# VHH binders against DegV domain-containing protein DR_1903, part 38

Target 1, 288 residues: DegV domain-containing protein DR_1903, of Deinococcus radiodurans (q9rt62)
Amino acid sequence: MIAVTTESTADILPLQLGYSGIHLLPVPLGHQGQVYSERELPPDQLVNLIRTTGEPARTLAIDDEVVARTFEAALQGSKSGRLVHVASGSRFTPHFEVAARVAGQFGVRVQVIDGGTVSYALGVQALHAAHLADQGADFGQIARALAELRERTLLTFAVESLDFLRVNGRIGNVAAFIGNWLGLRPLLAVEAGEVVSKARVRGQAAAVRTLLSATHQFQHQTGETLRLYCGHTIGGEGAAEQLQGQLQAVYRDLPAPLHPLGSGLTANVGPGVVAVLAFPRRFGLGHA
Short names: E, the ipSAE of ESMFold2; O, the ipSAE of OpenDDE; V2, 0.75 times the mean of E and O plus 0.25 times the DockQ between their complexes.

## First folded at step 17 (VHH; framework vhh_7pa5_2)

Design J2 (from B1b with E101M; at its last look DockQ between E and O 0.68; V2 from the best seeds 0.00; counts 0 for: pae E 4.6 > 2, grease 26.8 > 24.2)
Fold by OpenDDE, look of step 17:
Structure J2 (fold): chain B 288 residues (1-288), chain A 122 residues (1-122)
Amino acid sequence: as target 1 above (288 residues)
Amino acid sequence: QVQLVESGGGMVQPGGSLRLSCAASGFTFSSYWMSWVRRAPGKGPEWVSTINSGGSSTYYADSVKGRFTISRDNAKNTLYLQMNSLKPEDTALYYCARVDMYYDYSGFPDYWGQGTQVTVSS
């Protein structure tokens, strides 16, 4: 079957990686000229580093050699000799371009897919790709299926500050976000491969309510049974728990697990972030 | 109801071998990836091995690679783990797990069995 790779910033849990056979392409972090792996700089240490130094961190571009090595390793484990790489959104990360360029060295063996998103939303696509690969899907089938999943994925998050996103170049028009933000918490979403502003709220409770509302709206729009996740960075645990409680109160038959987000995303969005991720349960194993 | 029943555990000396089995019922076994996960005393769950639905692909944790072999018999709805060259650090409760890629052990605990104890000690 086709092997699957994705970026380390896809926030796939260790057990999920074991379950899926997905190989991670390591995305380096940068802080004050020093380069770190996510393993070397976990979220708590990253946040501490940012706070103590007053300097932001960022995700860096991936070296071609690292990409090639990752692809080779994944291909060695594949009987088919084929590989799908699911890359973060090409509109706000350079990783797709790098991966696509390197993929050229492998002829038709490697297909790179623009995931159009980040973090665990990207991870979900990679996991789905792994599922499809197991079923004998070809490149085209996987690509089409992931496109469908992208169209039916909600990723909305509340941040404490836009500074991290700005530093990491994740928001294009800074002017659109600069203004009456004092004391307000921005809510953002990833839609059509872009980060878009959804709301501005005051306080954690309001943020959670807005995320809940977004989830309800999304559920109504899709009309499908969803899988739900409560993502959070360091400092967002309380908000995530509150979100979880409210989601579980409304959707009693659906789990809404807490999903700690990694240092890669933390660098890009900062501490204190809470997110909701939702997509139809029919995607993946165990449910149809 | 999904049911997974592990067996084959026991006490062995270092360098010994065991073969674990997992009897699956309540679902279409041949349609699911299956995994072995273990929990050592005082530690969190550790992934051990995974096999895809058809058995054509297998994956192993670095800690067990070359020593353990996962396999399955879909006609018998049974998952296996051949453990060779056992070490004291392999001591753990071993769980058979039906894979749902989108959730870990905290999401759907019913996708795991009750476990079988493996103890490696001189």
Scores: ipSAE 0.163, ipTM 0.619, lowest interface PAE 2.4, mean pLDDT 89
Fold by ESMFold2, look of step 17:
Structure J2 (fold): chain B 288 residues (1-288), chain A 122 residues (1-122)
Amino acid sequence: as target 1 above (288 residues)
Amino acid sequence: QVQLVESGGGMVQPGGSLRLSCAASGFTFSSYWMSWVRRAPGKGPEWVSTINSGGSSTYYADSVKGRFTISRDNAKNTLYLQMNSLKPEDTALYYCARVDMYYDYSGFPDYWGQGTQVTVSS
């Protein structure tokens, strides 16, 4: 089967990473001129480092040589000699461009898909790609199926501040809302490969209600049984637990597990984030 | 209902070998990736190895690479783990797990067996 890689910032859980056979392209973190892996600087230590120094952290570009070594390692472990890399959205990070440039050195053996998203929404695409590769799918079939999954994925989240996105240069379409934080939490979504503003809400309960409403509208629009995840960065656990409880009260057959987000995403969106990730159940193993 | 039953554990001296088996029933075995996960005394679960549905791709944790071999027999609905050059650090309860690429709770596989004990000691 075609080997699968994605970025370390895809927030795939450790056991899940192990049993999926997915190889990670490491995305480095920078702080005050020092470079860290995400494992070296877990979210609580990252936030503490930012707070004690007063200096921001950033996700950094990946060296071409590191990308090439990652691709070669994944290819060597592959019976097919072929690899698909699912990159974070090209409108969010430079990583797609770097991966595509390096992939050119491998010809048809390495092909890169712009995932158009971040975090576990990206991780889900990588997991789905591994599933499709197991079924014998070629690159074109994988690319089409991931495009379908992207179009049917809801990723909506409430941040505490836009400052983290601004510092990392990820602010994009929401830049006009800097300074609108009058006791309100911005509610953002990923749509068509871009971050967009959906609402501004006051307090945790309103944020959770708005995420629940977005999920309900999404379910009605698709008519599909959903997989649901309650994402959070450090400090967002209480909101995520509340969201989970309310989702389970509405969608009683679906567990909606809590999903902690890693340091790469935390550097970009900040602590205290709560999110919902939803997509149709038919895109997964184990429930056919 | 889905059932996974591990066997083949036991006590062995360092450097010895064991072969674990997992009998699967209640689902279409050949359609699923399968894994071995282990839990050492006083520790949380550790992923050991994974094999895809057809058996063409295998994956190993660094700690076992070169010493352990995962395989499957889809005609017999059986998963295997050949463990060679066993070390005291391999002492654990070994679980057979059905892979769900998406998880529903806490990142653990939804279906896994009762486990078979492997003890490596002089």
Scores: ipSAE 0.229, ipTM 0.644, lowest interface PAE 4.6, mean pLDDT 86
ESMFold2 (binder alone), look of step 17: mean pLDDT 87; pTM 0.879

Design J3 (from B1b with E101F Y103E D104Y Y105S; at its last look DockQ between E and O 0.66; V2 from the best seeds 0.00; counts 0 for: pae E 3.8 > 2)
Fold by OpenDDE, look of step 17:
Parts: C-alpha cells; structure tokens; sequence
Structure J3 (fold): chain B 288 residues (1-288), chain A 122 residues (1-122)
C-alpha cells in the first residue's frame, strides 16, 4: 500500500502515529538564531523560552535533505514503492513547495498533497490518507478524498495575540487585522487554505461561545454528524475545558476530547489558544 | 457488541518467548487495522505493533522491532503477537486494540480488550 507522511506539526498523537504507520517530516523551530526540534523544545519549554527572553519563536523551513531522508525511509517500508505526503497549507507555509521539489527526485513514486490547513486538521487528513491507502486507494483517489475532507472541515481558534501569527507570516493581509486589539481576543479560522478573521471578542467566555456558535453553524451547514475536538496551546487548557463542556452539553452523543497542540503550532499562534476542529463522522474506517 | 479477548500471557524468563492471541467479535475484523499496546506499571500506554486490515503491512515500535511479530488470521478473527527474546522491560499488560485513527479520548484506540499480563523475570 501507499505510505503516508506528514509534517511533525500535524499534532498527531504518539499513539496515533504508532497505529497509523504515518511517518513525520520534522519541522524545525527557531528562536534567537538557535534551531530546535519539537522534541527538544516541547510546548511548555517553548512558552517559557518566549516569556523569559521576550522573543518570539517560529517554525523554519525544512531542509531538502531532511525531506528526502523522510521520504526514503517511508518508501522503504512501503511494498508499493509509493508515498503520499500531506503538507500544510501552501498559502501560508513553505513546506509544500519544499516537499514538492524534493518529490521530483523520486519520479512518480511520491505525490505531495496540499492539505490547505495546519495542526491536527492536517493530521486528520494524513490519518484519512493512511486509511485510504490501506484500502488500496491510488494517488488520485486519496487526493480527491482529502479535498472532500478539507471542504468539510472546521478549524476555528481564538488567540490572545496576533503577534505570533504575524511573526510567522501566517496572516497575509495585515490590513485585515488593523485596529485596536486592546482587550480583544481575535477569533480566526482556516478557510480555503488561508487564515481569516472571524470575530473579535472580549474574554474567554465569549471566545468559547463564539467557537461553539461556529461549530453549530458548521453542523447545520453540513447537516452531518460531526467529530469534534477541542484543541489548545499552553495556557488554553481552561478555555478548552469550557469549550468541551459546552460541546458535550449540546452534542451528548459526541465526544469532544481535548487535544493539546504541539510546539510548532504554539510557535505560530502563541499561548492561550483554544480551537475547535470538526469534520463529518463518516470520515473514518470503513468510509471513503 | 465489539469484543476483544486477549490470551497467551504469562510469566517467562528473560530470553523466553510468548505468543499472544486476540479473539475479535462483534465487527468485521478483516476491515480494521489492529494493534497491540501495552501498559507497564506506573507508565502510560505504549504502542507495540500494528497490522493493516489485510495483513500486508506491519509496524513495530523500536523497542520491539526484530523481536516481536504481529500477524492476523482474518478467517478466524484472530490477532497474534509472537514475542521472542523477551526482556524484563517487556513486562506489561498487553492489549489488543481495534484501530480508529480519529479516536484517542481514552488514550487507546476505540476498542480494546481487558488485556493479558506478560511478566518477564528471572
């Protein structure tokens, strides 16, 4: 079957990586000229480093050699000799371009897919790709299926500051974010491969309510039973718990587990972030 | 209902071997990836091995690679784990788990059994 790789910033849990067979492409972190792996700089240490130094961190471009090595390793484990790499959104990360370039060295063996998103939303696509690959899907089938999933994925998050996103170049049009943000918490979403502003709210409770509302709206739009996840960075635990409680109150039959987000995303969005991820429950084992 | 029943555990000396079995029922076994996970005393769950639905692909944790072999018989709805060259650090409760890529709320795959105890000691 086709092997599957994705970026380490896809926030797939260790256990999920184990039982999915997915290989991670390491995304390096940068702080004050020092390069770290996510393993070397876990979220709590990353946040502490940022706070103590007053300097932001960022995700760095991946070296071609690292990409090639990752692809080779994944291909060695693949009986089919084929590989799908699910990359983060090409509109706000350079990782797709690098991966695609390196993939050229492998001829038709490697297909790179633009996931158009980040964090566990990207992870979900990778996991879905792994499932489809097991079912004998070809590159085209996987690509189409992931496109469908992307179109039916909600990723909305509340940040404490736009500074981290700005530093990491994740927000394109600065003009869209111009204004007095004092005391306000921006609510953002990933739509069509871009980060877009959804709302500005005051306080954690309002943020949670807005995320809940976004989820409800999305559910109504899709008309489907959803899988729900409450993502959070360091400092966002309380908000995530509140979100979880609210979601579970409304959707009693749907689990909404907490999903701690990794250093890569933390570097890009900062501490205190809470997010909702939702997509149709039909995406999973036994379903295309 | 989905049921997974592990067996084959026991006490062995270092360097010994065991073969674990997992009897699956209540679902289409041949349609699911299956995994073995283990929990040692005082530690969190550790992934051990995974096999895809058809058995054509297998994956192993580095800690067990070369020593353990996962296999399945879909006609018998049974998952196996051949454990060779056992070490004291392999001592754990071993769980058979049905893989759901999106379910992790419990720290395990969506369905797992009660586990079978493996103890490696001199």
Amino acid sequence: as target 1 above (288 residues)
Amino acid sequence: QVQLVESGGGMVQPGGSLRLSCAASGFTFSSYWMSWVRRAPGKGPEWVSTINSGGSSTYYADSVKGRFTISRDNAKNTLYLQMNSLKPEDTALYYCARVDFYEYSSGFPDYWGQGTQVTVSS
Scores: ipSAE 0.256, ipTM 0.657, lowest interface PAE 1.9, mean pLDDT 89
Fold by ESMFold2, look of step 17:
Structure J3 (fold): chain B 288 residues (1-288), chain A 122 residues (1-122)
Amino acid sequence: as target 1 above (288 residues)
Amino acid sequence: QVQLVESGGGMVQPGGSLRLSCAASGFTFSSYWMSWVRRAPGKGPEWVSTINSGGSSTYYADSVKGRFTISRDNAKNTLYLQMNSLKPEDTALYYCARVDFYEYSSGFPDYWGQGTQVTVSS
């Protein structure tokens, strides 16, 4: 089957990585001129480092040589000799362009897909690609299926502040909303490969209600049984638990597991984030 | 109901070999990827190896590459782990797990057996 890689910022859980055979392209973190892997700075240590120094952390560009080594390793484990890399959205990071340039050195053996998203929405695309590859899909079939999945994925989240996105240069279409009132939380979404503003709300209960409402609207539009995830960065656990409880009250037989986000995401969106990720259940292994 | 029954564990000296088996029932075995996961005393679960549904692709943790071989017999609904050149650090309870890329509870799969004990000691 076609081997799959994605970025360490895809927030795939460690056991899922083992189960899926997906190789990660490590995205480095920078702080005060020092470079770290995400493993070296778990989210609690990252937040402590920022707090104690007063200096922000940033995700950094990936060295071409690191990309090439990752592709070589994944290809060596593949009997097909072919690889698909699912990159974070090209409108968010330079990673797609770097991966595509390096992939050129491998000819048709390595093909790169712009995932158009971040975090576990990206991770889900990589997992789905591995599933499709197991079913014998070629690159074109995988690319078309991932495009369909992207079109049918809801990723909406409430941040505590836009400052983390601004410092990392990931502010996008929401720059005009800087200057928050105390207690207001921006609600953002990923749409058409970009971060867009959806609302500003006061307090956790309103944020959770707005995320729940977005989920209900999305379910109505698709008319399908959904997979649901309650994402959070460190400090957002309470809001994610509240969202989970309210989703389960409405969608009684659907799990809505809590999904912790890693350090790369935390550097970009900050602590205290709560998110909903939703997509049709049919994009999954072993389901009809 | 999904059932996974591991066997083949035991006590062996360093450098020895064991072959683990997992009998599967209650689901279409040939449609699922399968994994071995282990848990050493006082430690959390550690992924060991994965095999895809047809058996054509295999994956290994770095700590076991070159020493362990995963395989499956879809006609017999059985998963295997051949463990060679065993080391004391391989001592653990070994579980057979059905892969569900999206399903998890506290980061551990809900479809696993009771496990089979492997003990490597002089």
Scores: ipSAE 0.349, ipTM 0.709, lowest interface PAE 3.4, mean pLDDT 87
ESMFold2 (binder alone), look of step 17: mean pLDDT 86; pTM 0.867
ESMFold2, look of step 19: ipSAE 0.332; ipTM 0.683
ESMFold2 (binder alone), look of step 19: mean pLDDT 86; pTM 0.867
OpenDDE, look of step 19: ipSAE 0.183; ipTM 0.624

Design J4 (from B1b with E101Y Y103S D104W Y105S; at its last look DockQ between E and O 0.05; V2 from the best seeds 0.00; counts 0 for: pae E 16.5 > 2, grease 25.2 > 24.2, placed apart)
Fold by ESMFold2, look of step 17:
Formats: structure tokens, sequence, C-alpha cells
Structure J4 (fold): chain B 288 residues (1-288), chain A 122 residues (1-122)
């Protein structure tokens, strides 16, 4: 069956990597001219480093050789000799272009899909791809299913500051919000492969209420039973727990588990982030 | 060399409690996600619980959710599992496992200890 890779910033949990067989393409971190793996700088150490130095961290481009080694490792374990790589959105990072360039060296054996998103929304695409591959799907079937999933995914999040996105060059069409934030938290969404501004709110309770409202509107518009996740970076755990409780009060049959975000995402969006990820439950993730 | 040493197992009656500990050495404990895995007689390994490197996020199998609590003390390089409301079905050899989150081969545990026996019977 077709092997699956995605980026380390997809925030897939270790157990999910185990049962899915997904291989991760490591995204490097840079700080003050030093390069780290995400493993070398866990989120708490990353935030402490930024705070004590006053200098931001960035996710960096991935070397072609690292990409090639990742593809070769995944292909070696594949019975089909075929691989699909699900890349972070091409409007967010250079990683799709790098992966596509390297994939050319492998001919038809490696194909790359632009995931159009980041974080666990990307991880969900990779998990669904692995699920379909396990059922015998070919690349075209996987690509079409992931396109449908992207169109029916809500990813909305409250950041503490736009500065992390700005420093990493990930600001997109929210650049107009750079400037005097008078104690307000931006609420952003990923829509059609871009980050967009949805609101500005004051305080954790307002952020949680707005995320809940976005989820309710999304459910109403789709009319489908949703799978829900409460994402967070370090420092956002309390907000994520509050969001989870409120989602479960509205959607009594849905667990809405907490989902931590790794260092790559923390470098780009900062600490204290709370997010909701929602998509139709019918998109299986391959677990028992 | 990586070493994980579990302790705290024993015999307990149904409804009882136990607290498992795992002492870690030979690696930077605070850099790794950690899991508890168990193996019941005649069964394959079963995932029980996982905790992230900072201890801020915890995950549980449905069979133990609400009864077991995973925690860690990064200053002492120690992982814990508090097990309450124990049932005969919880009888197993419990392993502390290190998870290599970003390895090229997967998130499968790359090291685990010898295990500590938990027996729940009257």
Amino acid sequence: as target 1 above (288 residues)
Amino acid sequence: QVQLVESGGGMVQPGGSLRLSCAASGFTFSSYWMSWVRRAPGKGPEWVSTINSGGSSTYYADSVKGRFTISRDNAKNTLYLQMNSLKPEDTALYYCARVDYYSWSSGFPDYWGQGTQVTVSS
C-alpha cells in the first residue's frame, strides 16, 4: 500500500505515528544563527529561550538531502514502492516546493499533495491518507479525498500576538493588523489555503466563546456530525480545557480531545494559543 | 545507555489503587514523550496512557479513562501512573516506554523497561 509522509509540524501524536506508519519530514528551527531539531528544543525550552534572549525563533527550509532521505526511508518500508507526501500549505511555507522538487528525483514513485493547511489539520490529512492507503486507494483517490477533507475542515485559533507569524514571514493577508494591539487577541482561521482574520477579542473567555461560536456555525452550515479537537501551544492549556468543556456541553456525544502543538508551530504562532479543529466524522483516521 | 525502571506494582483487590513509578536515566528525560503500555496474560501489548514532554497534555485509552492518571516529574526524571478503581481486567505487566516523536521509523516506543506486575484479584 502507498506509504505516507508529512512534516514534523503536523503535530501527529506518537501513538498515531505508530499505528499509521507515517514518516515525518523534520522541520528545523533556527534561533540566533543556531539550528535545532524540534526534538532538541521542546516547546517549554523554546519559549524559555525566546523569553530570556528577547529574540524570536523561526522554522527553516528543509535541506533537499533530508527530504530525499525521508522519502527513501518511507519507500523502503512500502510494499507498493509508492509514496505520497502531504505538505504544509504552499501559501504558508516553502516546504511544498522543496518536497515537489525532490520528488522529481523519484519519478512516479513519489507524489506530493499541497495540504493547504498546517498543524493537526495537516496531520489529519496525513492520517486519512494513510487510512485510505491501507484500504488500497491509489494516489488519485487519496488526492480527491484530501481535497474534499480540506474543503470541509474548520481551523480557527486565537493567538496572543501576530509578531510570531510576522517574524516567520507567515503573516499573509493579516498584515494590516500589525501595529497597536490594545490588549486584544487576534482570532484567525485557515481558509482556502490562507490565514485570514476573523475577530479581535479581549481575554480568554471571549476567545473561547468565539471559537465555540465558529464551531457551531460550521456545524450548522455543514449539517454533519463533526470530529473536534482543542489545539493548544504551551501556555494555552487552560483555554483549551475551557473550550473542551463548552464544546461537550453543546455536542454531548463528541469528546473534543486536547491536542498539543509542537515547537515548530509554537515558533510560528507563539505560546498561549488555543484552537479548534473540526471536520466531518466520516473521514476516518485509521485507528481502531 | 537508556534505562527505564518500573516499580510500584503488586497485588490489590478490585476497587483498590496503586501508583506506578518509572525512573529514567541515560537520556534527557524532559525532551521525550512517555507512555505506559501493558501486556495482559495471553494478549498483545495494549497502550494505556501517554504524556507529552512538558507534562501539559495527557492521553488515555478508553478502558482506563477516568480511573488512571499519568504524570511526570522532570526534575526527578520520573514518570508516574496513578491507578484507581482497579478491575481484574487491569491485571497485566505494565511497562514505562520512551517515545521518539520525530524518528524516521515512527512514533513507536524505542525503549521500555522490564515492567512491573499489577495483579487485581480477590
Scores: ipSAE 0.000, ipTM 0.183, lowest interface PAE 16.5, mean pLDDT 84
Fold by OpenDDE, look of step 17:
Structure J4 (fold): chain B 288 residues (1-288), chain A 122 residues (1-122)
Amino acid sequence: as target 1 above (288 residues)
Amino acid sequence: QVQLVESGGGMVQPGGSLRLSCAASGFTFSSYWMSWVRRAPGKGPEWVSTINSGGSSTYYADSVKGRFTISRDNAKNTLYLQMNSLKPEDTALYYCARVDYYSWSSGFPDYWGQGTQVTVSS
């Protein structure tokens, strides 16, 4: 079957990685000229470092050699000799371009897919790809399936500050975010491969309500039974729990587990972030 | 209903071998990836090994690589774990788990058996 790789910032849980056989491409972190792996700088330490130094961190570009090594390792484990790499959104990360360039060295053996998203939303695509690969899907089938999943994925999040996104180049038009943000919490979403502003709210409760509303709207738009996740960075635990409670109150039959987000995402969005991820349940294992 | 029943555990000396079995029912076994996970006393669940639906691909934790072999017989709806060169640190309750990429609750798979105890001691 086709091997599957994705970025380490896809926030796939360790146990899920074990289940899926997915190989992670390490995304390095940078802070004050020092380079870290996500293992070396877990979210709590990252946030502490940012707070103590007053300097933000960022995800750095991936080295070609690291990409090649990751691909080779994944291919060695693949009887098919083929590999799909699911990359974060090409519109706001350089990782797709790097991966695609390196993939060229492998001829037709490696296909890079633009996931058009980040964090666990990307992880979900990678996991789905792994499932499809097991079923004997080819590159085209996987690509089409992931495209469908992307179109039916909600990723909306509330941040405390836009500074982290700005520093990491994740928001294109800074002008769109220029204004008096004092006391306001921006709500953002990943749509069509871009980070877009959805709302500006005051307070955690309002943020949670807005995320809930976005989820409801999305559910109505899709008309499908959803899988729900409450993502959070360090400092966002309370908000995530509140979101979870609200979601579970409305969707009694749907679990909405808390999903701690990794250092890579934390570097990009900062502490105190709460997110909702939703997509149709039918994309689960055993379903096309 | 999905059912997974582990067997084959026991007490062995270091360097010994055991073969675990997992009988699956209540679902199309051949359509699912399967995994072994283990929980040692005082520790969280640890992934051990995974096998794809057809058995053509296998994955192992670094801690067991080269010592353990996962396999399956889809005709018998049975998952196996051959454990060789056992070490004291392999002592744990071993669970058979159906793989679901999208579901997790407490860091443990949604579908697993009651487990079979493996104890490695001199």
Scores: ipSAE 0.029, ipTM 0.417, lowest interface PAE 4.5, mean pLDDT 88
ESMFold2 (binder alone), look of step 17: mean pLDDT 86; pTM 0.862

Design J5 (at its last look DockQ between E and O 0.26; V2 from the best seeds 0.00; counts 0 for: pae O 7.4 > 2)
Fold by OpenDDE, look of step 17:
Structure J5 (fold): chain B 288 residues (1-288), chain A 121 residues (1-121)
Amino acid sequence: as target 1 above (288 residues)
Amino acid sequence: QVQLVESGGGMVQPGGSLRLSCAASGFTFSSYWMSWVRRAPGKGPEWVSTINSGGSSTYYADSVKGRFTISRDNAKNTLYLQMNSLKPEDTALYYCARVDEYYSYGFPDYWGQGTQVTVSS
């Protein structure tokens, strides 16, 4: 069985980690010259730190040695002696490049996949990879499956400020909106491995409606039964609950659970963020 | 409605044993994977153990491996956790969780209220 690793910022739940056997590559956080782990600086403390200091936090590059240790640890547990690492989007994070470089030290044993996304969307890919690996899938099969999943994943989120994204170097195509967004809440999406602007709205209700609309459109485009998740950072709980309520009203058979996002993502997008994640249920793994 | 009710918690001395139970209702119990999760004071949730629908496969966290045994009785709609050789670090609120039927590695969609386990001299 191929071992699977992903970044700690993939926002995989502890329970899911237990099932899957996924090893997390720790992504460090930075604030005012200090380095933290996500464990040392949970989301609430991170937000408090940002508010009290007035200084943003950021995710930092991962050290090669940390990557290598993570890979070695994962390989040790692998009977196959093979490992797939699912990395966050290479177009807006440096983590893929670092992982790929380090993977070279392991010959053909380690393959790195560009997940093209972040947070729990990345986590879902890693979990799916783990499932496929458990079924005896090879590198090619896993890569192809994840590519298909990426093409059929919606990740759209409303932020309170673009400042966090800017500081973290995550704004590419969104740069045009930086100059005149006073009083507006930007809605962004991850598409084709990039962060793109989708809308600018005023107020929480409008943000939630827009996220709902995006979900509906996506559902119609795919024509598939979806899994839905309502992500949020600290301060986004109310919006997420509202989103959940509306999604459940429309999609009665879909649970659309709340998914608190970790410190890594919080550092990148800031507080008060609400997100919708959707992908086809067929990528789920039955219990048969 | 889906319900999960944990029981069997209590206070024990180090080295002691407890058996937790989880009574499930409101769904086809035998069709779902089930898990135990615990939360210690001041800590986040920690996965403890998982069992597949039929009970033929079990999984354990390293911290409890060899000491804890997960099992189920599908006829009784009940999940069990036999905890032996208990340690103070096992002190936590223990939750029963249903695993989503569509994703084997995935998403606990329902949780119980938990049962308190305290290991202390």
Scores: ipSAE 0.018, ipTM 0.303, lowest interface PAE 7.4, mean pLDDT 88
Fold by ESMFold2, look of step 17:
Structure J5 (fold): chain B 288 residues (1-288), chain A 121 residues (1-121)
Amino acid sequence: as target 1 above (288 residues)
Amino acid sequence: QVQLVESGGGMVQPGGSLRLSCAASGFTFSSYWMSWVRRAPGKGPEWVSTINSGGSSTYYADSVKGRFTISRDNAKNTLYLQMNSLKPEDTALYYCARVDEYYSYGFPDYWGQGTQVTVSS
């Protein structure tokens, strides 16, 4: 099988990581000149650190040597001697460019795919790549399938503030909306590899209704049975539970589980986030 | 409709061996990755081992690597776990699980009822 790597910010759950054979490329966190791994600074400690110091945390560039060691470790465990790395979207982070540069040291044995997304939408691409590798897929087949998955993935989320995205330099196309969101929660989506503004809503109930509406529209558009996830950063659990309950009332037989986001995502989007992730059931790690 | 039935658990002295089996029905067994997961007293679920759909790739938690061997017989729709050199910390309820995107959230459709393994002198 072709080995698979992705970034620690893909928010793959520990049990999923254990059974998938995926190796994580660790994304470092910085705060007041100190560097942490995500393990060293879990979300509750991260938020407390930001709150008590008044200083932001940032995800940092990944050192070339760390990338190379991660690729080498994954290749050593691969009988095929080949590796695909699924990077966070190149329009969001520098990580694709770093991974592609380092991959050049490995020739054709390492290929890097621009995942065009973040968080568990990225994690699902890595899991699906592992599924396809199990079926004997080559690099081209994996890249084509992940492109299809990206086109059929809904990722939309309500943040409490754009400030976290701004200080991390991840604000991109929504930078012009700073200040216009005062008193309202921005509702954002990942579309065509970019973060876009979809709405401004007042209050948690309106945010949840808007996420639910986006899900209904997406289901109608695809006409497929979906996998649904209610993502959240620390402090967003209540909103995610509300979203889950409303999704399950409509899609009675779909679990729509709560999916906690890690510290890398929390540093970039802040606490109190609620998200919906949706994609057709035929994707992901499951039935071959 | 999906059914996973574990068997082969019991009491064993440290250093002993057990072989767990899992009978699968209600789905195309050969199309799924399969896992063993365990839950020790007072702890949450811990992944033990996974085998891919064809059986060509196996994965193990560090705590069991070298002592446990996962295998499958796709003709018999059966998953196995050979457990050697058992230690007291291996005491747990062992579950057979069908791997899917929802698997790690503990949904009933993807997990068996479990079989108890107890390792004590």
Scores: ipSAE 0.513, ipTM 0.786, lowest interface PAE 2.4, mean pLDDT 88
ESMFold2 (binder alone), look of step 17: mean pLDDT 88; pTM 0.888

